# Designs tried in a protein design chat: VHH binders against Probable 3',5'-cyclic phosphodiesterase pde-3 (pde-3). Part 22

Target 1, 352 residues: Probable 3',5'-cyclic phosphodiesterase pde-3 (pde-3), of Caenorhabditis elegans (q8i0p7r281to632)
Amino acid sequence: RYDTRELDTDPDLAETAVWSFPIFQMSRKHPQTILSRLTYNIFQQAELFRIFKVSPIKFFNFFHALEKGYWEIPYHNRIHAADVLHGCYYLSAHPVRSTFLTPKTPDSVLTPPHPHHQHSSIMSQLSTLELMALFTAAAMHDYDHPGRTNAFLVQVEDKKAILYNDRSVLENHHAAESWKLLNKPENHFIENLDPAEMKRFRYLVLEYILATDLKQHFEIIMTFTERLTEIDVQVETDRLLIGKLLIKMADINSPTKPYGLHRQWTDRICEEFYEQGDDERRRGLPITPYMDRGDAQVAKLQDSFIAHVVSPLATAMNECGLLPILPGLDTSELIINMEHNHRKWKEQIELE
Key: E = the ipSAE of ESMFold2; O = the ipSAE of OpenDDE; V2 = 0.75 times the mean of E and O plus 0.25 times the DockQ between their complexes.

## First folded at step 11 (VHH; framework vhh_rezetamig_d1)

Design m5 (from j4 with T58M; at its last look DockQ between E and O 0.93; V2 from the best seeds 0.00; counts 0 for: pae E 2.1 > 2)
Fold by OpenDDE, look of step 11:
Structure m5 (fold): chain B 352 residues (1-352), chain A 123 residues (1-123)
Amino acid sequence: as target 1 above (352 residues)
Amino acid sequence: QLQLQESGPGLVKPSETLSLTCTVSGGSIRSTDYYWGWIRQPPGKGLEWIGDIYYSGMTYYNPSLENRVTISVDTSKNQFSLKLSSVTAADTAVYYCAREWIDTEGWPHFDYRGQGTLVTVSS
């Protein structure tokens, strides 16, 4: 079903190293296989097939089954999963000015970073198993998403809400169902892991998926900020924390993308919100803020989202040198784009 | 095959409102991948982008026309419409409706377009 030769020569997949990855172009070209194709490319680049002796057959079985389990809804679909996966790859693969790697010499605080400081990537600091878990978690993190929020599911006493006791309902659902899918013999691409590796793999995947719950957003940022001076990449818990930041940043990365991508993601998420609003209306429930199709407030929504959710995380990561800065730039492309996009929304608010 | 067809009056008086409707057939306007746009070509001039709309109702307008342009969508009829107020002779053009995709930088591209309809502004 899959031609690896074709995948290895796909010009779209050659662009995985750029933040402005043409995710929608690829989706239009490959509407049913965008996630499995991108995952294959990333696994190849990280040499995960070789290192873990991954069966290509089981690999494609799993990730194709996974992407088929994503609903045809405006935002939380296989394209979003692919975008988050790409984000995790980009943020991990590029060199960063991490303060964690600079020997704390007392004088290093005052000396401008020597231009020759060899920047290392986060990828180089994580184990291959941690990387595989991160990428897999990114692909899984919204599996079988119904296009409704946790709050909505709790409000209507959805079966999932009842099952998971109104706690991180969607994230638990995504993790549980995607893992069941992975455990099918035909999909079990991790079959060559030893028992200890398997347990660790599962642990990491679950931690990453659960970290995408926005209810934990500020707690995770605070934990990171409090640990900043003591972060040691040799410590497993610190690596896990870094991985959580990556997948969280990737999951909310839309404002940090070029305007054309940000625009499209914005329109898609708003439509999905409106669909929830419509559902709430039909059920006689109060309509959730910003989800009323008849009272669209897109600019205000984005302003609030960028200011209170995206910017705090991006800023925290940027200050500690976890965001890539391309050669020739003084600031991370993510920050540049975020500021630009945010400014445009503010201008729109002023016109309204 | 996707088809777009413009409809509306071919003659509009100065200061009045130009109104056009685009009917889409062979596909649904409820597409997550595309936008629905209006473009025009005045006689002897190049193509000018007027604006577009997402099926959710989100609109984007050319800044030069923004104060006079209203684009709407009716998903139940698989149609979207253009209103241009306070028209002058400068608004005389062939008007096209089109399906648009947006590149990474935000520029509109057209893959399907109607045949166009001439709208003349005259007393």
Scores: ipSAE 0.907, ipTM 0.959, lowest interface PAE 0.5, mean pLDDT 95
Fold by ESMFold2, look of step 11:
Structure m5 (fold): chain B 352 residues (1-352), chain A 123 residues (1-123)
Amino acid sequence: as target 1 above (352 residues)
Amino acid sequence: QLQLQESGPGLVKPSETLSLTCTVSGGSIRSTDYYWGWIRQPPGKGLEWIGDIYYSGMTYYNPSLENRVTISVDTSKNQFSLKLSSVTAADTAVYYCAREWIDTEGWPHFDYRGQGTLVTVSS
């Protein structure tokens, strides 16, 4: 078991609210416990232990068991889970410039303004139950991932694809298996939630995890964009939609990180893709595009992913002021990094 | 204990290709967390990073050398290699192989390094 005093004073965890958080350095120091350490820190920052009377023993039992259940595969491992959790925390914790996040009632708790911002953080507008659900869902969201795509699992008629009728196969699997793990008595850190809170917490966790299925990507963006002028943070379904944007942005964050982090995530996902391509070759199946290690197309893959997947979400969030902006800058660090990394890939394509 | 050992000819003729192999022992080259790099130190000068490789085969090279450098990996032998073509006397140096971790800005940091091998470019 962890010594919470060491976790409370760990200098490596002191800067969890920095976008360039050195997740790989931290993971090298704590290769088997990165997720539980980071989750503990974030729960403490959001005061979730105090508010929900969370047992530290059951908390660590659950999150350690959860991180052990991530596979030792290049990308979809416990480091990725911790990275997505960090992203959800970062995106929720900083003041943002969007005016529709301002509380509409006179009884709202006033948060101190950032020197260059007049508005609240997303964290201050979500309920504490919604925050706990978001952070827990981030930690769970890829639990027991085998390093294969939904399309692959469907094609080979994997047991999971059969069980979930080819629909959001992995995401349903992650949600179901992590929930079963949470419900074991020794892991049940949410035991002190009342029945209404428990029902709401489960609903939110499931909605956040399922939102990470990229088949829902453009529908979620479109729903947000079409509703933008009517968004009201006092409405639970609007807060849920904002939370879905957070976990989605965090899940695909790599192109918005500084180059050193982006490079490492790229090499990891490419190797995992090549492992699927090798499996397809062994089975006599056509090799999925971008997954043939004998015909690497990394720059084209990354250019397409940024242009068609990451940029539409990041731009939509940036244009309505949902991305934090460092003091003295006119745009988000996420956008700056994404444009830098995208240029590098475009240059590589031109040289090919 | 992870150990890295350079091997290869210590003398290379001008215009030929310098070829070195690094054998990794005490750990696997199939590491998701680290890169495998080559560094050199010409006589009387500082260290110069040549490039590195991820075990998937993805390479990153010093721009000043990239037209002449090939780094490769053989995971079945737990080895990675350097080839530097069209060498001149300026390529005389002690060559080191190293394990690297990459910081958030993209700079390599070496936590294990071989003993180094002198390669002299001469007739």
Scores: ipSAE 0.579, ipTM 0.847, lowest interface PAE 2.1, mean pLDDT 90
ESMFold2 (binder alone), look of step 11: mean pLDDT 86; pTM 0.860

## First folded at step 12 (VHH; framework vhh_rezetamig_d1)

Design q1 (from m3 with E100Q; at its last look DockQ between E and O 0.93; V2 from the best seeds 0.82)
Fold by ESMFold2, look of step 12:
Structure q1 (fold): chain B 352 residues (1-352), chain A 123 residues (1-123)
Amino acid sequence: as target 1 above (352 residues)
Amino acid sequence: QLQLQESGPGLVKPSETLSLTCTVSGGSIRSTDYYWGWIRQPPGKGLEWIGDIYYSGQTYYNPSLENRVTISVDTSKNQFSLKLSSVTAADTAVYYCARQWIDTEGWPHFDYRGQGTLVTVSS
């Protein structure tokens, strides 16, 4: 059913190393398979099929089933999952200038600086098991999302909120349901991992998915910034923390994309918010700020989101050299795009 | 299969408001992937993008027209509309409604277009 030769030669998939990857154009070409196609390409580029002896049959069984389990809602759909996966790949694959990814040897201190310093990618510092866990977690991270917030689910006493005691409700749901899907024998593409690898893989996947709960956003940023001078990539927990930054940045990437991509993600999340507001109105609940389609406040929403959520993370990562800086630029294109998009929203607020 | 049809008055007096409606058939206006746009072609000139709307109601306008343009959507009727206020003879054109997607940089692209309707501004 799958022709891997078609996938290996698809020119659109060759563009995965570009931050402005045209995810919506690609999704229009492959509306039911965007996630599985992208995951296959990324697993191939990271050599994960060879290293872990992954069955292509079970791989596609799982990622197709995972893809089908994303709802047909405006934002939290399979396109978003693919976009976050792409972000994790892009951010891990390019050389970065972080000092804690540079070897710390006595020779570097005792001798004159080398005339050539080779920048490492985050991908080169993580184990291949950690990479597979990161990319798999990215694909899973919003599985079976209903297009409602955690606060809404708690307010209406949804079964998921009751099950998870109001804590990381959606994120626990995504992790639990996608893992159950993976464990079906026909989907179990990780079957050749030894018991220690399997336990570690599960632990990492759960940690990455749970890190996407925005309630943990500032705690994760603070933990990282407090540890920055002591961080050591030889320590597993420090590598885990770096991986959490990657999936978090990828999960909220839209303001750091070129305007055309950012605009589309904005319109999609706003409509999904309005669907929640409509549901709140039908239930006789107070309508959540920014979710009333009759009182659109898009520019204010985006200004607040960028200033209070996206910029703190992106800036922290950029200042320690964790964001790729492409040849010819003085800073990360993520920062350039974010500042551009933020100025456009502020301008719109002043015009209004 | 998807069809777009413009309707509205073909003659509008100067300083008044031009109003057009586009009816979508053979598909739903509630589309997550597409925008609904208006373009026009003045006599002897090229196409000019006027603006578009997402089915949520979010609008985007050509800066040269934005102070005179209102685009709206009625999902219950599968329709979207254009109002252009304070018209002059320069607004005489064939007006088209269209389905639009946008690229990564933000440029509009059209894959379905109505037949067009001539609107003349004359006293």
Scores: ipSAE 0.646, ipTM 0.873, lowest interface PAE 1.7, mean pLDDT 91
Fold by OpenDDE, look of step 12:
Order: structure tokens, then sequence, then C-alpha cells
Structure q1 (fold): chain B 352 residues (1-352), chain A 123 residues (1-123)
């Protein structure tokens, strides 16, 4: 089913270190295997196969089964999962400003590192188990997504909402079902972890997936901001917090991408929202804002999303030096793209 | 196999509105991966992108034509249409409908295209 020699020489996968990774082009070439292929590449780059003696057979069994469990819906599909995985890899693998790596001295707090200095990567500061958990969580984080919001599921008293008591319904569902999938003998690629590692791996995967719930968005940002001067990568809880920021940023990264990618993600998410709106209408429920196909407000939606959700996180991460800055640039590509895309939406609003 | 076919009048008077319809067969317009676009080629000139539409109805237009162009989609008929208002002799061209994908920078690329239809603007 998979040829690792082909994967190891795939020129498309060689571009995983680029933020503008052509995720949709890759999807068109590999519509059924984009997630498993990308995950393989990232695991290889991080040497996770070697370190944890991961069976390639069980690996591909799991991740292929995982990607098949994503629905063929406009946004929360295997392409999105692959994009989030890519985001986690990019954000962790590239050198960042080492504000969180500097000794806790008054001088180190007041003088942000010079952007021209190549600093260490987040990847170099996380354990290999933490990395494997992060990448696995990224691939899992929206598993079996129905293309409806938590609020919708709660409103219609969906079985999932009842099961998880209206609390982080989707995130709990994704985590639980994907883990069940992982525990199948043929999919159990973590079989060579010792019991302590396995427990820790599960803990991390769950924490990362649950962190993608937007209800926790501002709380996580606030926690990070409050601890900014005390952040120590030698502390496990701080590493976990950093990992949460990475997967969160990756999960909402669309506005920080080049316009062509941002445009496509925007159109996809809007269509999925409209499908929910249609469902709400059929059920005689109030249509959720921005989900009425007959009253499209795409520019306003994106303006609000960028201003109130993406920008706060991106800014917080940028200020503490967690966003990569490419050689020759003074600002992170994420910030440059976000500002550009946001301006375009604002201009459109003015014309409407 | 996916096929696109343009239909509409081949002659339009100055100041009137050019109207074309593209009928898609062998595949659904309800595709998450592609856009549906209009391009034209005036005599002796290169291809010009006019605009495109996502199956949800979101449109994107060439800025040079934006004020005169309207693209719409009818998913029930598997069709999308072009209206170009206030036409002049400069709008005489072979018009093509196409399936479009966009690259990371937002530039349109076409993998399937109709045979094209000549529209002449003349009094």
Amino acid sequence: as target 1 above (352 residues)
Amino acid sequence: QLQLQESGPGLVKPSETLSLTCTVSGGSIRSTDYYWGWIRQPPGKGLEWIGDIYYSGQTYYNPSLENRVTISVDTSKNQFSLKLSSVTAADTAVYYCARQWIDTEGWPHFDYRGQGTLVTVSS
C-alpha cells in the first residue's frame, strides 16, 4: 500500500519546511493518503521511527485508518488535519527567538533577542516523546468531525453532546475515538513504549487535542502571557503550554498563510458553515451568525476572526519569540501574511 | 471525463450586456477543490482572466473588469454564468469557461476548458 522508498524521494514532501506548503496541490495528487504521507515524512525527519522503534506497518495502518475516518466535508477533513500537522512541524522545527531559553536575569527579560541571531528550535527543547505526541495529536485533533460546531451539537442534543455533558464535545469525541483506533492491535504503533512512556504519551495527546477547543483560547493565551517571564523549557508544564500554543496556532493558521491558501481555506470553512446554517434552517432553529448562505458576510467573518482570535495568539507568540523568522526578514512570515490578508478583508468591507 | 461548454449569443451591441452560460458535464460543480472561471482571448492578444466562482457562490473578479462583471453559479443545473455589462469593441473575444485551481499565491490555473465561443461586439 505504501512504498517508503517513494515517500523518501517525494519532491513534494521535501517542501514541508516551507510555510507556504502547497497542501491543496498535494491533496489533489494524493486525495486519500495526504495525511499518512505527510505524517510519515515528519516522523522520519524527527527520527521517531528509529527512536521509538515504530513499526512502519502499524504506523501506516493507523494513520491511513485515521485519515479515512475524516469525513469528505469542505473544511474539517484530512487536508485540514494534514495542514495542522504541517503547522506544528514548521513552528517546532525552525529556529526561533530564544526568549524562553534565556536565563532568568533582569537583563534577559528586558532585551529581546536580536532577530538576526539564529536561535534554537522549539523541537530541540521538547523531548522526542513530546514531539511524537504533538504530531500525533495534530493528525488526530479533528478525527471524525461531522462539520458542525459544539454549539450546534449541544443545541440539537446530539449523542456526543450528551455523552460528554456539553463540554468540549467535539474535542473529547476526536480524542476518544482516535485513541480507540490507535488501540487496535494492527494500529498500535506505540507498542514499544514502556508503560510510563505510554501513559505520558496519552496524557500529552489528550492535552493537545483538548487545547484546540476555542472556548479555552483566551485562557491559554492569558496563562502563557502571565507566565511569560517565568517560562522555563526545563519545566514539563511549560513545555506542555508551548506545545498547546503550537497546535492552537496551527489549527487557526489560515490567515497567516499566503493569500492563495488563505482564500481556499476561507471558502471551505464558509461552505461548511453554510451547511450548518442549512441544517439549522431545516430544523427550525435560529441560524448561527455568518452561517446563512443567503446572507453571506465573508469579509466581516474573516475580519472578526483575525482581529479577535488569530491576531491575539499570533501576537502573543511573536512577542515572546515563538514564531520563526526566516533569514533576511525582520518579521515572521506568519505576521506578514496575516496583516496582508486582514487588510484585504478590511478593504472589501469598505467597498460593501 | 469532465467537459465544459459555453453557450450564448455570438453578437452583442455596444453598451449592452454580454451573457454566457457554461454547462459542466462529467463532474459536479459542487467540488471543494476547484473554482469555476471565465477567461477570454481578444483577437491577436493573450488570455485574460475575467473571474471565478466557488460553488458556495463566492466570487473573485479581475480588478480591471470588476465593475462590469457578474459571475453566478447554479449548482442544481451544474452551470455557472457570466455577465459583462456596458460592452465595447474591446470586449470582442473568444470566451472560455474553465475549471480552475489556484496556487499558493492565488494565481489561477486551468486544467479543463471549454472549446470557447466567439462574442463580437458590433452595432
Scores: ipSAE 0.914, ipTM 0.963, lowest interface PAE 0.5, mean pLDDT 95
ESMFold2 (binder alone), look of step 12: mean pLDDT 86; pTM 0.857

Design q2 (from m3 with E100H; at its last look DockQ between E and O 0.93; V2 from the best seeds 0.00; counts 0 for: pae E 2.2 > 2)
Fold by OpenDDE, look of step 12:
Structure q2 (fold): chain B 352 residues (1-352), chain A 123 residues (1-123)
Amino acid sequence: as target 1 above (352 residues)
Amino acid sequence: QLQLQESGPGLVKPSETLSLTCTVSGGSIRSTDYYWGWIRQPPGKGLEWIGDIYYSGQTYYNPSLENRVTISVDTSKNQFSLKLSSVTAADTAVYYCARHWIDTEGWPHFDYRGQGTLVTVSS
């Protein structure tokens, strides 16, 4: 089913270190295996197979089963999971401003480092177990997504909503079901972890997945901002917080991508929203804002999303030096792209 | 195999509206991976992109034609259409409907297109 020699020499996978990774092109080439292929590459890059003696057989069994469990829906599909995984890898692997490694002074937090300074990667500051948990969580985080919001599931009294008491319904579902999948003997690629590592691994995976709930978005940002001057990568809770920021940023990264990628993600998410709107209409429910196919407001949706969700997180991360800056640039590619894309939407609004 | 076929009048009077329909067969317009667009080639000139549409209805137009172009999609009929208003002799061209994907920068890459239909603007 998988040829690791082929994967190791795949020129497309060699581009995983680029933010503009052609995720849709990869999907067109590998429509059924994009997630497992990308995960393999990232695990290899981080030497996780060697470090944790991961069975390739069980690895591919799990991640292929995982990606097959993603629905063929416009946005919350295996491509999105792969994109979030890629985002986590990129954000962790590249050198960033080492403000959290600098002495805890107000000036050290507020002053951007000089471009000639050597910076460390977040990956170098996290344990290998934390990294494996982050990447695994990224792949899992939307497993078996039905293409409906938490609010919708609660409104229609979905079985999942009842099971999880209307609290982070989807995120709990994703975490629980993907973990059940992982626990199958043929999928149990973490079998060589000791009991303590296994417990810690599960804890981290759950924390990362649950952190993707947008209801917690501002709380997590606020927590990070309040602790900014006290952040210490030697502290486990701080590393967890950083990991949460990474997966959150990756999960909403579309506006920070080049326009071609952002456009495609926008079109896909809008279609999925319209499908929910159609479902709401059929059920005689009020149609959720921006989900009415007959009243498309894409530019306003994106303007609002960028201004109130993406920008606050990206800005917070950028200010503390957690966003990579490529050589020769003064600003993170994420910020450059976000500003560009946001301007385009604003211009469109003015024309409407 | 996916096939696209243009249909509509081959002659349009100046100031009138050019109207074409593309019928897609061998595949569904309800594709998440592709866009459906119109391109044209005036006599002796290169290909010009007119615009495209996502199956959700989101449209993208060439800025030079944006005020005159309307593209629509009918997923139930597996068709999409082009309207170009206020035509002049400059709009005489072979018109093609096409499917395309876009790269990371947003440039279209066409993988299927129709045979094309000549539309002449003349009194």
Scores: ipSAE 0.876, ipTM 0.945, lowest interface PAE 0.5, mean pLDDT 94
Fold by ESMFold2, look of step 12:
Structure q2 (fold): chain B 352 residues (1-352), chain A 123 residues (1-123)
Amino acid sequence: as target 1 above (352 residues)
Amino acid sequence: QLQLQESGPGLVKPSETLSLTCTVSGGSIRSTDYYWGWIRQPPGKGLEWIGDIYYSGQTYYNPSLENRVTISVDTSKNQFSLKLSSVTAADTAVYYCARHWIDTEGWPHFDYRGQGTLVTVSS
């Protein structure tokens, strides 16, 4: 089906270590396979095929079926899934300046080493099972998204809202449906996990996907900030919390990208919002703020989103040294890009 | 096959508004991956990007022209339009409509382009 020799040598996939990974250009080259191609590359780099004896056939069966199940809607599509997966990889793979990522137990008790300016990556501190769960959850996290918000689904009494009792409706739906897809025998690439690994993997995947519900946004940030001085990477619940920060930052990454990428994501989410607003109008419902295509408020939407949602998470992660910082910079390029893009939106508001 | 065709007057008097329409055939203007833009080439000069529009209506303009340019889209007719106000002889050029994609830094790359139409600003 897939030619792994081509994937193993694809020079475009060498850019996965760059925050400005050209996700849209890659998607145009591989419109039906962007997610499975990227997931394969990342699993190979993390040695997950070897460590967990993953069948490449079942792997591609699953991830191709997964990407086919994303709708052809402007934003919450397979390109977004691939983008979030790339973000999780980038944020975990690069050395970061945080000192709490170093295990507290020494490697040797004979002569403890003197402190160095050495940095480790988040990936080096997570178990390989936790990495596989994080990357798999990123790919799954918006599976079968209809391009409507939780609030809309609750208001119209959608079947999903009824099933999940109005609580994390979409996120529960993504987790449940993608897990059903994974459990089909032809897709079950995790078949060689032992029972304890399987139970842990499922728990982690569910926790990561559910963490993407923005209703949990500030609670997760606050929990992390309050525990910062006590975080111990040898404790599984602390590693889980760090992983939640990664998938959350990746999920809302657009304002932290270079302008060309941010512009494209903005135009896509706005059109998807306008499609909801059109649906609300057809149903005789009040149009949700920012979703009226006849009254575009793009700059105000982005200013609010950056100020109240993205910046709190990004600055919390940056201030404790969890964001990669390129050589020669005082701070993460994520912060630099976010401040640039935020300034542009504020200027547009002044002109309006 | 996707085709773009410019239409509009080839002569415009100074201080008036240049108005062009691009008709898209062989494909839909409703595209999540692409933008619909206008480019011009003055005699003896290189190509100049004027601006583009996403099918939702969101526009982006060259800052040097921003105060004079309006781009609009009509998805029901599969068309998009250019209006350039207060024209002078400097606006004489071959005008092209185009489909383009945006790289990571924000630079447009033109995928399909019309044959172009000469617009002369003269009395």
Scores: ipSAE 0.565, ipTM 0.846, lowest interface PAE 2.2, mean pLDDT 90
ESMFold2 (binder alone), look of step 12: mean pLDDT 85; pTM 0.851

